# VHH binders against Radiation response metalloprotease IrrE (irrE): the designs that were tried, part 7

Target 1, 256 residues: Radiation response metalloprotease IrrE (irrE), of Deinococcus deserti (c1cz84)
Amino acid sequence: PTALAAAKARMRELAASYGAGLPGRDTHSLMHGLDGITLTFMPMGQRDGAYDPEHHVILINSQVRPERQRFTLAHEISHALLLGDDDLLSDLHDEYEGDRLEQVIETLCNVGAAALLMPAELIDDLLTRFGPTGRALAELARRADVSATSALYALAERTAPPVIYAVCALSRQEDEGEGGGAKELTVRASSASAGVKYSLSAGTPVPDDHPAALALDTRLPLAQDSYVPFRSGRRMPAYVDAFPERQRVLVSFALP

## First folded at step 4 (VHH; framework vhh_gocatamig_d2)

Design s7 (from b1 with D61E)
Fold by ESMFold2-Fast, scan of step 4:
Structure s7 (fold): chain B 256 residues (1-256), chain A 120 residues (1-120)
Amino acid sequence: as target 1 above (256 residues)
Amino acid sequence: EVQLVESGGGLVQPGGSLTLSCAASGFTFSSYALAWYRQAPGKKRELVAGITSGGSTVYMESVKGRFTISRDNAKNSVYLQMNSLRAEDTAVYYCAREVTYTYSGGTDYWGQGTLVTVSS
């Protein structure tokens, strides 16, 4: 493993240990394991949050949506956990410096936040029950109360079979600025399981006859043999599981 | 009655400095966070700087290194030291009290504002 992969594994371990002692994952419960650190909501402009170790305060932007505030809180808690692990901090300073070190720390704290809000046990249970499917993705987002995009990345990382996950939604094309234009189904976010080197780019159009489009149109889940609709026009065979929710469809492409 | 009264605004040339003061009354000052906002004509009011009861500070990116927020709990006052002023800093500056214990919080009281004009 690389030094970064080892650091990520340690960060997940710290988040799991912290999370095991919590009564829940709501804002109040997330703070339960931190002694002497105060949670403060402040307007912070474009910043989502900050951990101030000098004053023992976690600051969360009060002008951000509640769902984003919760992920930001988990991210700032991860900063506190990282700073408390002398061995990990020492290893990072030995390997990285300057802007690179700051970028790696931010990456690790995002890894910690995801692990804290979406524990491996929850993901593994859903994968056991539903398999690597659009349903598993929908259930993870619902149970963890996170965005479908956040759930997608976490689910892909724990998925062993070769699969591509995607969040697809209707894009409104306005005419005359009034909003009377056509709606087109496009990929909003995508991530693949480890070892899959194919990517489905954001903005890729999904054909009207594709299972994902049909599931969204009917508002009924649809699972069948079909293909991955790459932007290039290539059609890779895949077993498609599409789970619609309102104006969005959560899709898995199980590869051969 | 909660009151926030700003002072220290005025005309200043680019590159100059001004110190804004906000005198607070009607509440336990040391228990609250305070912030400075600004609003240029025709634009939305935006956060400039904030300070928690414990002394943690937040700054808008464009003023970092130029502006410093501070508080004096004995005088029930919060200050904004503005250095290296630019034309784009021209605005009415407002002192505000921040509700910090709730995710839906924000400003619950505003001062009347003090005008800062950066021009030659």
Scores: ipSAE 0.404, ipTM 0.802, lowest interface PAE 2.5, mean pLDDT 89

Design s70 (from b1 with T107F)
Fold by ESMFold2-Fast, scan of step 4:
Structure s70 (fold): chain B 256 residues (1-256), chain A 120 residues (1-120)
Amino acid sequence: as target 1 above (256 residues)
Amino acid sequence: EVQLVESGGGLVQPGGSLTLSCAASGFTFSSYALAWYRQAPGKKRELVAGITSGGSTVYMDSVKGRFTISRDNAKNSVYLQMNSLRAEDTAVYYCAREVTYTYSGGFDYWGQGTLVTVSS
């Protein structure tokens, strides 16, 4: 394994150990394992949050969505956990320096946040019950109370078969040609399982006759043989599972 | 009972200075973060500056370098020093106490506001 892969594995262990002692994953419960650190919600402009070890405080922006506040809190808790692990911190300083070290620490704290809010056992349970599907993605986001984007990255990482996940939503067409005020379905986020070297780019249009577009239009889940609509125009055969939810459609593309 | 009382507002010329004060009572002042917000006519209320119980500060981009927030725990007071005032700073300024989040949600306690008018 690489140094980064080892650091990520250690961060996941720290998050899992911390989480095992908690009464739940709501905001109040997340703080239960941190003695002497105060959680404060305050307006923070463009910042999501901060951990200040000098003053023993975690700050969360009061003016962002509740699900984002919880992810930010889990991220700041991960900073505290990382700073408390002398071996991990020493290994990171040995391998990285300057801006790169700071970037790696931020990446690890995002890994810790995801592990804390979306434990491996929750993801594995959903994959066992629903398979690598748009429905599994929807259930993960709902049960963990996280964004669909956060959920799809975590789900993709634990998916064994070659799958591309995507979150698609309607947007107004920029060109006011014959489509006029009609909204175009586009990819908002995508991530692929291990071993798949690509995913759909954000902004990629999804054709009107695609199962994802049909599922959203009918508001009914659809699963059928179709294709991955890459931005390049390439159409790779795939089994498509499309699950509409609210104003979006959650899609899995099972690859050969 | 939580009470926040703002003072120090007034009419000033562009480029002038004002110091706003907020006197707090009804809670353990040193344990809470305080913030200054402002609301101009026809606009939404926005954060200007905040200060944590430990003294860490945050500022809105348009006031960085011009405004300074500070606190005096012995006097149960928070202050906003405003320098190089511009016409766009004209607003009612509110003091707010942020709360430690609980399962039932977080909320602010607000003062009555103090008017700042920057005009020639």
Scores: ipSAE 0.000, ipTM 0.173, lowest interface PAE 16.9, mean pLDDT 83

Design s71 (from b1 with T107P)
Fold by ESMFold2-Fast, scan of step 4:
Structure s71 (fold): chain B 256 residues (1-256), chain A 120 residues (1-120)
Amino acid sequence: as target 1 above (256 residues)
Amino acid sequence: EVQLVESGGGLVQPGGSLTLSCAASGFTFSSYALAWYRQAPGKKRELVAGITSGGSTVYMDSVKGRFTISRDNAKNSVYLQMNSLRAEDTAVYYCAREVTYTYSGGPDYWGQGTLVTVSS
């Protein structure tokens, strides 16, 4: 494996070990394993948060959304975990320098945050119960209390069959009078399981007759043979599972 | 009764320095975070610098390296040392007590403000 892949695997191990000792994944529970470190909320301008090891405090910006605060907390905890792992730090300093080292550390802390909030065992349980479906994506986002986009990337990494996941939603109405007609259903985020070479780009329109559009319109889950609506206009056959939730539809495209 | 009283504002030339002071009363000072905000004419009030009960600091990007926030728990006071002042630093500066124990935390008490004018 690459040095980055090995570092990511180690970061996931650190997150899993830390998480195993916690009573839950709410903000208070996340701090349970960090003895002597205080959590402090305060305005921080454009910064989401910071870990200050000199003063034994994690700072979280009080002026951002609660879901963002919780992800930022998990990210800052991952900084603390990484700093405590001499072998990982040594390996990173051997491989990277300067700005690249800082970028890799930030990437690893995002990996740690996702692993802490969405443990592999939770994802694997949902895949066993629901299969690689829009329902599994919805359940992961609900149970982990994370955005559908965050859940989508984590679910795709653990999915073995060739699947494309997508979060689709209607476009927001812009100016009054200009374009004041139909809202368009578009892909907001997408990720594919390992080995799938196909990409479903953000902004891709979803046709009105597609199962995803029908599921959102009726607010009833739909699962049927249909296609992946690529931006190029290509229609690849796929088994589509569309699960409407709130103002969006969560979709899986199972490929042949 | 919680009170925050600012002092130290005034007229200063570009490149000059000022120290703002905020004297606090009516609460256990050492247990709270405090911050300095500023508001220029026609603009929204913005965070300049903050300091936690433990001494961690936060700064607005445009003042980092020029301004230093500090506290003296024995005197129940927080300070803002402003160096290399610029015309765009002209504003009314406010001392605030920060609520830090809740997810929606922020200022719950404000001082009356002190005017800082940077002009030749």
Scores: ipSAE 0.400, ipTM 0.778, lowest interface PAE 2.5, mean pLDDT 89

Design s8 (from b1 with M60A)
Fold by ESMFold2-Fast, scan of step 4:
Structure s8 (fold): chain B 256 residues (1-256), chain A 120 residues (1-120)
Amino acid sequence: as target 1 above (256 residues)
Amino acid sequence: EVQLVESGGGLVQPGGSLTLSCAASGFTFSSYALAWYRQAPGKKRELVAGITSGGSTVYADSVKGRFTISRDNAKNSVYLQMNSLRAEDTAVYYCAREVTYTYSGGTDYWGQGTLVTVSS
């Protein structure tokens, strides 16, 4: 594999090893495996957090939402884990320099954070129980207490069959917002399983007669043969599983 | 009673330097984090820099590399060294005590503020 893919795999291993020893994934539990490192909450302006190895402290911005604080804590813990792995750190310094090295490290710490909060065993259990479906996506986001978008990327990476996942929600055009009131269902985020070459872009409108739109309108899950509504207008056949939740619908498109 | 008293503000030319000081009393200084905030004309009050009881520092992106926060526990004081000052750094600067042990922590005491004017 590429150097980046190998580094990501190593980071997932570090996160899994760390997570296996924890009593849970709440903030106090996440710190349980870090001896000698303290957690402190500080106003940090537009920054979410930081790990300071010199002073053995993880800093989390006190002025952001609790769910964002928790992901940031997992990210900063991943920094500590990465710094403790001499082989990985050495490999990164051999391959990358300067700004690119910093970018790769941040990417790896986001991978570690996702792996820590959404362990492979949790994802695999949900895929076994529900299959690669909109419901599996909803259950992952709920049980891991993460955003649907974060859950979507993690679920797609562990899905073996050719599937496109999407989070769709109603949006209002700015010039219609006050006077007209019509809302359009659009794709907010999408990710495909490995090997799928097709992309469903953010902003793509979902037709009113599509299962995803019908599921949201009725507030009932709907699964049937239908199509992927590409932005180009092309309609690729797919088995669609649409699971409505709150003001959104979580969709899987199982490809032939 | 908790008190935070700022000093060191003044008029300075672009590219110049100033050191702000904050003298604290009425609490166990070494156990708390302290921060500097600023409020420019027409803008909201914003974080400039912070320092934990252990010495870890945080900086706003706009000042990182130019400003340095430090503390002296023996003197119950926190400092802000400001270098390479720009017109946009013009503001009233406030010293603040930070609650760090809770998710919903934040500032519980403020100083009176000291004016910094950067003008050609």
Scores: ipSAE 0.374, ipTM 0.771, lowest interface PAE 2.5, mean pLDDT 89

